# Designs tried in a protein design chat: miniprotein binders against q53ft3. Part 33

Target 1, 195 residues: q53ft3
Amino acid sequence: MFGCLVAGRLVQTAAQQVAEDKFVFDLPDYESINHVVVFMLGTIPFPEGMGGSVYFSYPDSNGMPVWQLLGFVTNGKPSAIFKISGLKSGEGSQHPFGAMNIVRTPSVAQIGISVELLDSMAQQTPVGNAAVSSVDSFTQFTQKMLDNFYNFASSFAVSQAQMTPSPSEMFIPANVVLKWYENFQRRLAQNPLFW
Short names: E, the ipSAE of ESMFold2; O, the ipSAE of OpenDDE; V2, 0.75 times the mean of E and O plus 0.25 times the DockQ between their complexes.

## First folded at step 6 (miniprotein)

Design L21 (at its last look DockQ between E and O 0.01; V2 from the best seeds 0.00; counts 0 for: pae O 11.7 > 1.5, placed apart)
Fold by OpenDDE base, look of step 6:
Structure L21 (fold): chain B 195 residues (1-195), chain A 83 residues (1-83)
Amino acid sequence: as target 1 above (195 residues)
Amino acid sequence: SVEELAEEIRLALEYVQRMYERAKKLLEQGDVEKALRRLQLAYKWAKIALERAQELGLTELIEEAQELIQQIEELMEKIRESQ
């Protein structure tokens, strides 16, 4: 039902089901993690009127788990990116996971997904900096990244006349990169969520 | 369409792969700064591609993106260790 991804790590598609409505991913070496992606696998949607509240848990200085609400995933928003790097010193929030006797090594954090009613989710307040989730913020961020890439790539552009012969190297025509960029921008503008 | 988006992601990943390979060549040439800059950019694009692939549930592209990210990170780490 759920997947969890950390950049540079293998995707996790097997959440530990700790309750009928609760799923947990372990995140080893969480201190090195800046962002986590939580997404639906598409195999099993949420029941009608339900979604997932996504929580992050890390051990405090005493080794006790601190849970924080990161945000939400729904059938309409089947994936979300969360910044967790800034949360590692935050205060805990109320969470549905209770005293889970999960054998944690000090370096392991957890992502918890609680399947809840959409109405209940609407009443919850995620921690402020976790959700890269405003569509607008996400769009702006993506746009900035795309612009940065395009600007960088274009800085290496040379005319065919300026090319140094290198038969062993493959080249991408600048127009291909531009076309991709334009298409991506267009789709981003039309649907920032891309689904 | 999902197919169109998948193709865009694929193209992005292909470009990231080439950027990675170019960075390796730059390192061989002793141009560490340029290599690092390319890797950083490649990394960012790979993350975007990964994100989009995940949004679409494109398993193969997710795996490819993750592999590239891992390769880039490893190379960046090697560079940092060598300095």
Scores: ipSAE 0.000, ipTM 0.169, lowest interface PAE 11.7, mean pLDDT 78
Fold by ESMFold2, look of step 6:
Structure L21 (fold): chain B 195 residues (1-195), chain A 83 residues (1-83)
Amino acid sequence: as target 1 above (195 residues)
Amino acid sequence: SVEELAEEIRLALEYVQRMYERAKKLLEQGDVEKALRRLQLAYKWAKIALERAQELGLTELIEEAQELIQQIEELMEKIRESQ
């Protein structure tokens, strides 16, 4: 019913049900995470008139959970990208996860989804700048993909002295890939929608 | 794939089963309003799971969803009769 994705990690599709209307995903090593995608898997939607309030929780220095409202997912908007990098020292907010005793380790945060009436959700205010515009999230995803490609391709770089003849293969000099990468980054910085 | 969709439906029915069991405990504690609210949510999710299982022809999951719906309906009716 819910999915949770962090760049460079396997997608999580089996939320832990902590109450009838509350579901969580663990985020180990949360301090290295900048963005989280929360989405509906698509087979089981919310019941009519309901949606999901999405929260981020991290342990404070005493191990006590600090919960912050990130935003919402609904049948009409079944996916959202949330920036959490600025929230790991933020203030707690009102939240429905109340007196639940959720077991976790100090380096594990959680994404919580509370199934609520749409009218109740309309009265809630997310913490500032948690939601990311589609343009900003596309730019960040694209930059990470470019970094990943460059690092991967660079791992095959060899000097001329290290090359073994391979007549069935075509080769591209490493500096061509680097120049393309730099040019693409420059164009993306000038206009994230240039493509 | 159909297997992935079936697994999602199974997980949803597991959630509904736990909701039913928790609602019974709330009722035993006398918290009738919370029990009924949770049963109504469980019922809605179970009906959705049944519809999806029927669309995919998943006979075992259809039967599981129908049994769970019956249990939920019976408990909700018992609550209404006792008030």
Scores: ipSAE 0.211, ipTM 0.657, lowest interface PAE 5.0, mean pLDDT 76
ESMFold2 (binder alone), look of step 6: mean pLDDT 90; pTM 0.889

Design L22 (at its last look DockQ between E and O 0.43; V2 from the best seeds 0.00; counts 0 for: pae E 3.1 > 1.5)
Fold by ESMFold2, look of step 6:
Structure L22 (fold): chain B 195 residues (1-195), chain A 83 residues (1-83)
Amino acid sequence: as target 1 above (195 residues)
Amino acid sequence: SVEEYAEEIRLALEYVQRIYERAKKLLEQGDVEKALRRLQLAYKWAKIALERAQELGLTELIEEAQELIQQIEELMEKIRESQ
């Protein structure tokens, strides 16, 4: 059903079933992990009308689990990349795993997948900057940032006739910024993950 | 490979079996509504596993899935008859 991959490690394909609708993967030495990929193996999809809410858990200073909603996987989006490096000191979120008897050590984090109705998942809000898999949100944010930068830089544009000598200042021709902007937008539209 | 697909189907059927056993325990405790919800989930995944096993021609897994589906259907029917 599920797979979990960390760069430089063997893929995990046999999640521990901790409830009828809840599955976990252990992540030992989690401090060295920056990203995790969660995906459907492809043979067994979710039942109709259902999907998976993906959570990250790490132990706090007392060894108590801190759970955070990373995002979702569904039959329509069967894989997701999550950044977890900034979450290892973050605030926990509401989660369905709090009553589970999951044995952990202080150095082991977990990825949890809760199988839920799609309508229920639509009401949940992932922690910010964790869900790299939301290409539309990432693209929208990045596009707005690029537009803002271009508009800001363009507001300072001067023609060659308007320039005064200033040997302590360096200048960049406006067409260089425009060419970079156009190239970056084209690459982002073709592959939002090229970075 | 076909062996890798077969192992994924086998694992899914193991998950279904555990759901079925949990539903039986809930019935013993008198939690009929909770048991039925578990059986409905188990049924859905077992039917998916059967479809995949049939697509791959995995005869032993087809038989295993069919037997598990029959057990789930029989228990759900027993619940309906007692309501």
Scores: ipSAE 0.353, ipTM 0.751, lowest interface PAE 3.1, mean pLDDT 76
Fold by OpenDDE base, look of step 6:
Parts: C-alpha cells; sequence; structure tokens
Structure L22 (fold): chain B 195 residues (1-195), chain A 83 residues (1-83)
C-alpha cells in the first residue's frame, strides 16, 4: 500500500504494520538523508474518507524517539516529498504512535504513516520546514531520483541474445527509457513543477 | 506487473488479517468500540483487496479476501448481537 523513497537508495515497499492503522519504514543512516518521498503504491487506495498522516521519528540526545508531523498523503495526493534534514534538532509534536517498542538503532530514523479520517487530518499542522518549498531543493531531489531510477533500470538491461523467451512478458527497449529520461530532464529544467 | 499487484494485494490482506486479530484481542479486553472501528477499517480494505483481486483474476487471493470478509462480518454481527 505504501512506499518510501530516499534519493540514492532502494525504494521500500514493505512497511511494517506496528498498529491496526499505523505503518512504519525504517531509515538507516538518517543523518545523511535530506529528503524522503512517501507514496501510495496504487493497488490499494485509502478507504473513502481516509488518508495518511506522515510522521518522522528520530532519537533525541537521550535516545528517546521524537516524532514530528511532516504532512499528508491521500488518494487525491498519493505522493509527497518531505525535507527531513532540518528536523533533527526540532521539538517533538503530538503523535499517534505512542510508546512503540520498535527496536531502534541510534542511526535509524522512522517514517510513520497513520491512517486517519480526512476531517481529522485537516485539523493537524505539519512542521513548517518539512514541506519542500524550495524549487531548487525539489529539482535536486528529483534529479537524484531520476538517476536512481535510471541506474536501477539499467541494471536489468540484457542484450537480445541474453533474453529468455517469455511470451507472457512485455519488454521495453532500453533506448525508450533513456529517451524518457532525457525528455524528463529537459522538462524539469524548463519547469520543475511541470507535472 | 500482475505479479507486483498480486504481491500488494497479498500484503494488504495480511494487514487486514492483523487488524482482525487485533480486534479480537480488543474484544477480549472489553474495548468493543475500538474493536468495531478496527473491524470497519479491516472490512473496507478487504473489500478493496477483493475488488482488485477480481479485476486481475487472482483466484487464490479472491478466496482469501472473501474468507477474511466473512470472518470480519461474522465478528461484527456477533458484536451487534451482544449489544
Amino acid sequence: as target 1 above (195 residues)
Amino acid sequence: SVEEYAEEIRLALEYVQRIYERAKKLLEQGDVEKALRRLQLAYKWAKIALERAQELGLTELIEEAQELIQQIEELMEKIRESQ
């Protein structure tokens, strides 16, 4: 249902269900992370009238988790980009995750998704610096994501001679992916918010 | 791919199962209201999972989803009867 992406890292698609309506992704070496994308996988949407509140958790100087509301994902807005680099010294906010006995290593932060009513979400205020407000930051992050995707896709590239016949599978030529990448970069350079 | 979608549906059903089991525990603890809220969520997700499985013709997942839905409905009915 949920995915989490850090630029330069593998996408995570298996959230840990820590409660009936709460899901968590682990972010190892979180100190090196500037931005994170949380997104719906698209197969299982939120039930009608519901969405997800997205929280970030990191250990404070005492090793206690500090939770902060980053923002929201919904069926209408199935993905969001958050800047987390500036949150490491922030104060914790009220959060629905309570005292979760999640085995944490000091270098691991967490992204939490709480499934909530849309009306309840509207009453919450995210931390002010979590939303990607800078066009430059967004562009940089997008570029890193594109590079990650291209590297990932290219790792599966095989020559025609190396292909195993599979009539049930469709293949996309690598050149198509490259052309898409180039076109995307061009559009991104023209307007970072073209989509 | 169909396989990727199937995996997502499977994971969703696993989540539904966990919610269902938690609801049973909540009932044992006497928290009927919270149990019902959890079951309602589980039911909604199970219905979506069923629909997606049907769209893709995934027989095993359809059966699993149907079974979970039935279990949830039975438990919800039991709660209603006890009130």
Scores: ipSAE 0.251, ipTM 0.704, lowest interface PAE 1.6, mean pLDDT 82
ESMFold2 (binder alone), look of step 6: mean pLDDT 89; pTM 0.884

Design L23 (at its last look DockQ between E and O 0.70; V2 from the best seeds 0.00; counts 0 for: pae E 2.4 > 1.5)
Fold by OpenDDE base, look of step 6:
Structure L23 (fold): chain B 195 residues (1-195), chain A 83 residues (1-83)
Amino acid sequence: as target 1 above (195 residues)
Amino acid sequence: SVEELAEEIRLALEYVQRIYERAKKLLEQGDVEKALRRLQLAYKWAKIVLERAQELGLTELIEEAQELIQQIEELMEKIRESQ
């Protein structure tokens, strides 16, 4: 239902359901994370009239979790990018996750999704610096994702001589991927919101 | 892939099942209002899960989703009758 992506890391598609209406992703080594993408997988949408409030949790100096509202995901806006690097010293806000005894290691932060009524979500105020409002931040994040994808795809590159016959499998030439990458970068430079 | 989608649907069904189980626990605790809200949520999601399973022709998941929907409906009816 939900996915979580950190640039340079593997996508997470298995959220832990910690309550009937609450889902959590763990973010190891959160101090090195600048941006996170939360998105719907597209398989199961929110019920009509509902969406998800997205929260970030990190341990404070006393080891207590500090929760902050980052923003929202909905059927109409199935993905969002959040900057979390500047939140590490922020004050906690009211959050629906309560005293969840989630086994946390000190270096692990959490992304929480609370399934709520859209009307209730409209009354909530996200922390001001969490939403990626700057074109520059979005571009940087996208570039890191692209680089990650290219590196991942290229790691599977083999010469034709190294290929084992697999009639049921289709192959894409590496040059096609490179051309796509170059075209994508060009379009991104022209308009970061071209998609 | 179809297999990946099937797994996502299965996981969603498990989530709905957990909501249903939570509602039952709430009823046992005497919190009827919260239980009903959870059942309503579970019902709405279960219907979506069923629809997705049907679209992909996932027979086992269709049956499981239908059974869960029936259980939710029966429990909601039981609550209504007790009020």
Scores: ipSAE 0.354, ipTM 0.750, lowest interface PAE 1.4, mean pLDDT 83
Fold by ESMFold2, look of step 6:
Structure L23 (fold): chain B 195 residues (1-195), chain A 83 residues (1-83)
Amino acid sequence: as target 1 above (195 residues)
Amino acid sequence: SVEELAEEIRLALEYVQRIYERAKKLLEQGDVEKALRRLQLAYKWAKIVLERAQELGLTELIEEAQELIQQIEELMEKIRESQ
């Protein structure tokens, strides 16, 4: 039914059912996470007239969970990218997970999905800047990731004269990485969703 | 893959089964309105699960979903008759 994806981690596809209409994914080491993707796997949609309110939870200084409404997923909008980096010190919001709160080890947060009537969801207000436009935000995130990758990879560049013989190791010339980087940037500027 | 789709459908069926079991417990506690709300949710989802299992020809899951739907319908009818 639901999936949850963080860059550099395995996708989670088996939500924990914490109530009849509430599902969660654990996010260990959440302080290193800036964005999370929440999506419908596609085979089992919400019942007609219903959708999912998506929440983010992190432990406060006393280890108590703080829940914030990120936004929504529905049959008509089955995936969304949420920025959570700015939420880890924010104020909690009204949420339906109170009776299901579980104090966990520090550095473990949760994504919660509450299945609700669409009319009820229309009365809810997400925290600001959590929901990200699919085009502009995806482009900005991808560009920042690409810049970070290029800067990191270029720090390992070794000239041909600097190479030590090591037959069991594989090396990539910096020119290959640079050519890929420049081509990727050009294509991204033309079509942010080309990949 | 077909195995991944079948696993998704089986997981959804398990979620629906738990909703049904909770509804039965709520009825034992006298919480008829709460139980009916859960049964209506379970029914809607179980019908979707059945349809998807039928589209993929997943015979065991089809039979399990049909049994669950029957159980939900019987309990909802029992509630209707007692009110």
Scores: ipSAE 0.419, ipTM 0.785, lowest interface PAE 2.4, mean pLDDT 76
ESMFold2 (binder alone), look of step 6: mean pLDDT 89; pTM 0.886

Design L24 (at its last look DockQ between E and O 0.53; V2 from the best seeds 0.00; counts 0 for: pae E 5.0 > 1.5)
Fold by ESMFold2, look of step 6:
Structure L24 (fold): chain B 195 residues (1-195), chain A 83 residues (1-83)
Amino acid sequence: as target 1 above (195 residues)
Amino acid sequence: SVEELAEEIRLALEYVQRIYEYAKKLLEQGDVEKALRRLQLAYKWAKIALERAQELGLTELIEEAQELIQQIEELMEKIRESQ
């Protein structure tokens, strides 16, 4: 029902259920991670009126883990990208995971998802600037950047007959840029975080 | 693929099963209101899983979801009768 994705890693789709309404993904080698994507796989949505509060926890310091609220996923916004590289170690609270019997590998960070009523979620404040955007917004932003670059670069296109010789300068044929653009678009549609 | 969708439904039913078992333990402790809330959550997810299994024609998962829904309904009815 949930997925967790880090660029360059296999997607995780089998969360560890630590309570009836709480799910956890392990993040090994967390110090190399800048962003994490949390999303609904799509087949099993949240029940009506409910959603998921998404938390991050650094590895234990021999006590109950401390959790920082990153943001939310809901049926209406079923994916979100969270920046974790700027979070402060040791910040947060034990709520809502701290009293549970969590099976945890030492020295591994975790993403936690707590299934809650939407009204309860509206009263919570994420740590500042953790959320980047939904995956849809990330994809749209990336597509706009691609279009902007391609249009800009193509505005300088000249034919070979119009070029002056410059043996110390390097040139790229315009069709190479077009092929890269087309390939990038295709790959982005298949996996928004392939890059 | 259909196999990946079936695995998601199976995993969801496993989660529902664990919620159901936890609700039974809450009843043993006398915490009827918490047990009922857990059963309502389990019921909602089990019905969603059933609907998705039916859309995909996954007969084994349909049967599993129906059995779990029946167990949850029976326990909720027992709670209502004892109140």
Scores: ipSAE 0.211, ipTM 0.662, lowest interface PAE 5.0, mean pLDDT 77
Fold by OpenDDE base, look of step 6:
Structure L24 (fold): chain B 195 residues (1-195), chain A 83 residues (1-83)
Amino acid sequence: as target 1 above (195 residues)
Amino acid sequence: SVEELAEEIRLALEYVQRIYEYAKKLLEQGDVEKALRRLQLAYKWAKIALERAQELGLTELIEEAQELIQQIEELMEKIRESQ
């Protein structure tokens, strides 16, 4: 349902459900994180009239969690990029996670998603400067991610003449990957939030 | 891939199950309003999961989704009858 991405790290696609309507991703070594991407995986959308409020939690000087509202994801806006580097010294805000006993280590921050009514979300105010509002920034990030994948995949490409017979292995033609890449690029150019 | 989608559906159904169980606990505590809200959410998600599973022909997930939907419906009906 939800995904969480930090640059240079593996994509997280399995959130921990900490309550009936609340999901959490753990972010180890959070001090090195500048940006986080939260996105819908596309299989299970929000119910009609609902979306997700995205919160960030980090331990304060006393080791107590400080939660801040970063922004929102919805069916209409299925992904968002948040800058969290500047929030690590901020004050906490009202949040839905305060009463939850979430197991965490001191070095681990959390991204929390609270499934809420869209009307309720509209009444909430995210912390300043958390949302990266630039479509260009999102496009650039996505492009880098795609390029990374393409480069990785293409590094394994071999010609038929170079192939070693391995009956137990299945192979994907490189042109399939290329076509996928081109199609994705085209869709991204048309709508950066198409997925 | 179909496998990735199947996993997503499975995870969604796991969430639905957890929500359902939590709603039961809320009912035991006497919080009927909160329980109903949770069940309504679980129901909507389960229906979506069922639809996706059907589209992909995932028999086991279809059955699981149908079972959860039935359980949620029964509990919601029980609540309505008690009001």
Scores: ipSAE 0.024, ipTM 0.323, lowest interface PAE 4.9, mean pLDDT 78
ESMFold2 (binder alone), look of step 6: mean pLDDT 90; pTM 0.887

Design L25 (at its last look DockQ between E and O 0.54; V2 from the best seeds 0.00; counts 0 for: pae E 1.6 > 1.5)
Fold by OpenDDE base, look of step 6:
Parts: C-alpha cells; sequence; structure tokens
Structure L25 (fold): chain B 195 residues (1-195), chain A 83 residues (1-83)
C-alpha cells in the first residue's frame, strides 16, 4: 500500500502498522538523509474520501520523539517528496503518533502515515520547509534515484553466456534499460514534472 | 508484474487482518466507537483487495479477502446488535 524511498537506499514497502490507521517506516542513520519520498504502491488506493497525512519523527536532545507534519499523499497525489534535513532542530507539533509505543533507536528516525479523511487533512498545516517546492531540489533528488536504480539494475547484468536457462523468466537487455535511462534524463531536463 | 500486484494485495490483507484484531481488542477495552471505525476502514480496504484479486484471478487471495470480509461483517453486526 505504502512505499518509502531515500535516495541511495533500498525502497521500503513493508510499513509497520502501529494502529488501525497508522503506519510507520524506519529511517536508519537519518542524519545523512536530506530527502524522502513517500508514495502509494498503486494497487490498493485510499478508500474514497480518505488520504494520508505524512509525519516525520526524530529524537530531540532528551531522546523524546518529535513529530512534525510534512505533508500529504492522496489518490490524486500518490507521491510526495519531503526535505527532512532542516527539520532536525525544529519544534514538534501535536501529532497523532504520540500515544503509540513505537520502539525506536536513537539513530533511527521515522516516517509516519496517518490515514485520515480528506476534509480533516485540509485543516492541517504542514511545516513550511518540508515540501520540496524548488524544481532544482526535485531534479537533484530524481537524478539520485535514477542513479541508484541504474546502479542496482546493472549489478545484475550478465552476459548471455553467463545466463542460466530459465524458460519461465523474461529478460530485458541491458541496452534497453540504458536507453530508457537516457530518455528519462532527457525528459527530466526538459520538464522535471513530465509525469 | 502479477507477482508484484499479488504482493501488494497480500500486504493489504495483512493490514486488514491486523486492523480486525485491533478492533477486537478495542471492543474488549470498551471502546466500541473506535472499534467500529477501525472495522469500517478494514472493510473498505478488504473490498478493494478483493476486487483487485478478482481482476487478476488470484484464487487464494480472493478466498482470503472473502473470509476477512465475512469476519468483519459478522463482528460489525455483533456490535450493532449489542447497542
Amino acid sequence: as target 1 above (195 residues)
Amino acid sequence: SVEELAYEIRLALEYVQRIYERAKKLLEQGDVEKALRALQLAYRWARIALERAQELGLTELIEEAQELIQQIEELMEKIRESQ
């Protein structure tokens, strides 16, 4: 249902359900993270009239969790990019996760998704600097994601001579992936919001 | 791929199952209102999961979704009868 992606890291698709309507992803070594993407996997949408409020949690100087509203994901906006690097010294707001006993380690931040009514979400105010509003920041993040994907995919590349016959599997030539990557970069350079 | 879609459906059904179990605990605690809200959410997601499983012809997931829907409906009915 939900995915979480940090540039240069593996995608997370298995959120921890901490309540009937609340899901959490762990972000190890959060101090090195500048941006995070939260997205819907696409198969199971929000029920009609509902969406997700996205929160970020980090430990304060006393080790207590500080939660901040980053923004929203909805069926109409199934993905969002958030800058979290500047939030580490911010003040916490009221958060829906406060009553939850979530096991945390000091070096691990959390992304929380609260499933809520769209009308309720409209009344909430995200922290002002969390949403990636600059085209440049978005482009940089996307480029890092693409590089990560290409590096990951290329690590599995084998020559035809090295292939084990598997009639049940389909293979994509590496050149096709490279062409896709080049085309994607070109489109991104022309219009960062082409999708 | 169908396998990836099946994975997402399975995840959804796992969440539904957990919501169902939480609703039962909420009822034991006397929080009927919260339990009902939880069950409503679980029901809606289970229905979506069922539809997706049917579209893909995933028999096992269809059966699992149907079972969960039935369990949720039965519990919701029990709550209504107790009020």
Scores: ipSAE 0.369, ipTM 0.756, lowest interface PAE 1.4, mean pLDDT 82
Fold by ESMFold2, look of step 6:
Structure L25 (fold): chain B 195 residues (1-195), chain A 83 residues (1-83)
Amino acid sequence: as target 1 above (195 residues)
Amino acid sequence: SVEELAYEIRLALEYVQRIYERAKKLLEQGDVEKALRALQLAYRWARIALERAQELGLTELIEEAQELIQQIEELMEKIRESQ
């Protein structure tokens, strides 16, 4: 059904169901997060005529959740990238989550997905600084992350002649990283959504 | 892989089961309209999960989806008869 991805973190694929039509992912250490990807895993779509309204929640200074509508995910647009860095001091928006997901930890925010009729979603207005990604924006974001990862991993490369013995640690050949990078780039060029 | 597809179907059926249990609690509280709306959503997702399990030949998941669908249909019918 749903996935949630933050750059540099493991993908989350098991949303917490908090109501029949509401699902939540926890985002610990949310203050360090600038963007979140929300997407459909691909096997189980929304029922016909329905989609998902995507919300972001963070605890205010009193520990109370402040919910803001980021945008939407639908069968026709099954993934989106949302910018959340500018939302942490904004006004709340109308939302269906009420007190269902009371945040108990000051550094944990939440992404909420409310499954709704498409007609109902058409009447909702996302907060003004929420970002909605196109395929090109997703590809650009992913390419920059790939370049960063490759450059980072490559900066630790040494030849066997340069290695000091370290029997308690595991190593991988640098060629594996290059091969992975080339394969991943090729797949992105053929299908940016192959993941 | 088929295992990854099966994972998503199992997760969806778990969500459907929870909706069904929530609907039973709503009925005990007298909240019939909310219960019926929840069951309608559960039914639609269970039907999708069944179709996907059938396409993949996942016999255990097919049986689980069919049992959930039957339970949901029976409860919805009982609600409609008592209204």
Scores: ipSAE 0.585, ipTM 0.859, lowest interface PAE 1.6, mean pLDDT 79
ESMFold2 (binder alone), look of step 6: mean pLDDT 90; pTM 0.897

Design L26 (at its last look DockQ between E and O 0.36; V2 from the best seeds 0.00; counts 0 for: pae O 5.6 > 1.5)
Fold by ESMFold2, look of step 6:
Structure L26 (fold): chain B 195 residues (1-195), chain A 83 residues (1-83)
Amino acid sequence: as target 1 above (195 residues)
Amino acid sequence: SVEELAREIRYALEYVQRIYERAKKLLEQGDVEKALRALQLAYKWAKIALERAQELGLTELIEEAQELIQQIEELMEKIRESQ
């Protein structure tokens, strides 16, 4: 249902479900990350009247998680870019993940998505300047991330005759990545803010 | 393309199944209200997944979704009858 993309890294599409309404992506080496893209994969939307509150979590000096609200994704706006570079020493915010003591490795942050009623989401205030709101900057950032992802993923393409068995890894056919890239570019050209 | 869509539907049904199991655990703990909220969420997503599977003619996923929906409906009805 969800995807998470960081420039220079492979797209994550297999969120860890940590509660009935909460999903998480790990971000190793989070200190090097300035922006993260969170989006809906497309086939399975949120239920009517619901959406997703998006949080960023990092370990504090004691190793305890600090969660900060970044913003939202909804069926009407199924993707968003969030700036996280200024948040890594910030104050925590009220959040629905607090009852979950998620075990984490040092230097690993998380993106959390909490599925909530739209009315409840309207009462929440994201941390300042997390969401990128400039249309021109958003389009440029999005296109750069798309190009970077496609070029990087394509560099690992192998035929099935060249594959070594790897039971500890998940694989995505290269055709799926290309189709998504092409569809996304077409939609972006029609409406740069369709995310 | 159809394989991509089928995989996303399967992911959704796996999430629904985990929500259903969580709801049963919540009932064992006495959290009836939280269990009902979880089941209602599972039901909504299961119905969406069923609709998508039907649009694509994915018979195995249709059957899986229908079985989950039936289990969810039965559990919600049992809870409502005991209130």
Scores: ipSAE 0.403, ipTM 0.777, lowest interface PAE 2.7, mean pLDDT 77
Fold by OpenDDE base, look of step 6:
Structure L26 (fold): chain B 195 residues (1-195), chain A 83 residues (1-83)
Amino acid sequence: as target 1 above (195 residues)
Amino acid sequence: SVEELAREIRYALEYVQRIYERAKKLLEQGDVEKALRALQLAYKWAKIALERAQELGLTELIEEAQELIQQIEELMEKIRESQ
């Protein structure tokens, strides 16, 4: 349902479900992380009237987790970029994750996603300066992603005549989609704002 | 991949099951309103999971989703009849 990306790292698509409505990604070596991208995989949308509250957790000086609300993802905004570098010394906020017995090494932070009602989300206040993407920015991202895909894929289009005796249709090799995906992921990992 | 998508559907169905069980507990506690809301949520997720499973032709997941939907509907009906 969710993916998590840190620049220069592999994308994570396997969130740990820790509760019926809560998902967690581990972020090793979090001290070196400036930004995190949280996104929906597009396989399963939020139910109508629901979205995801995105939290960041890091260990304090005593080794206790400090949770902070970063922002939100929704069906209308299925991805968001968060700056976490400035949060590593911040105060904790109210969070739905409670005392999670997650085996943490001191260098591992967590991204938590809580599936919640949109109305409830509207009443919550994210930590300042965490959200770096707006709805408009997301729309631009989505459009640029699609454009990039079509431009890349179309360059490899072949006519049916080149494949079979019937010339009436155009085809794109399936491996082109894979190549695009791999390249897109690589670029995104290098710079989440590469578009 | 189809396997990755299948995994996502399985997770959704597991989520549905957990919500369903929570609804039962809420009923035991006498919180009918919350139980109904939980069941409505479970129903929505189950329907989405079913649709995705159908699109991929995943027979086992289709059957599981259908079973959960039926269980949810039956419990919702039972609640309505008790009111």
Scores: ipSAE 0.020, ipTM 0.325, lowest interface PAE 5.6, mean pLDDT 78
ESMFold2 (binder alone), look of step 6: mean pLDDT 90; pTM 0.892

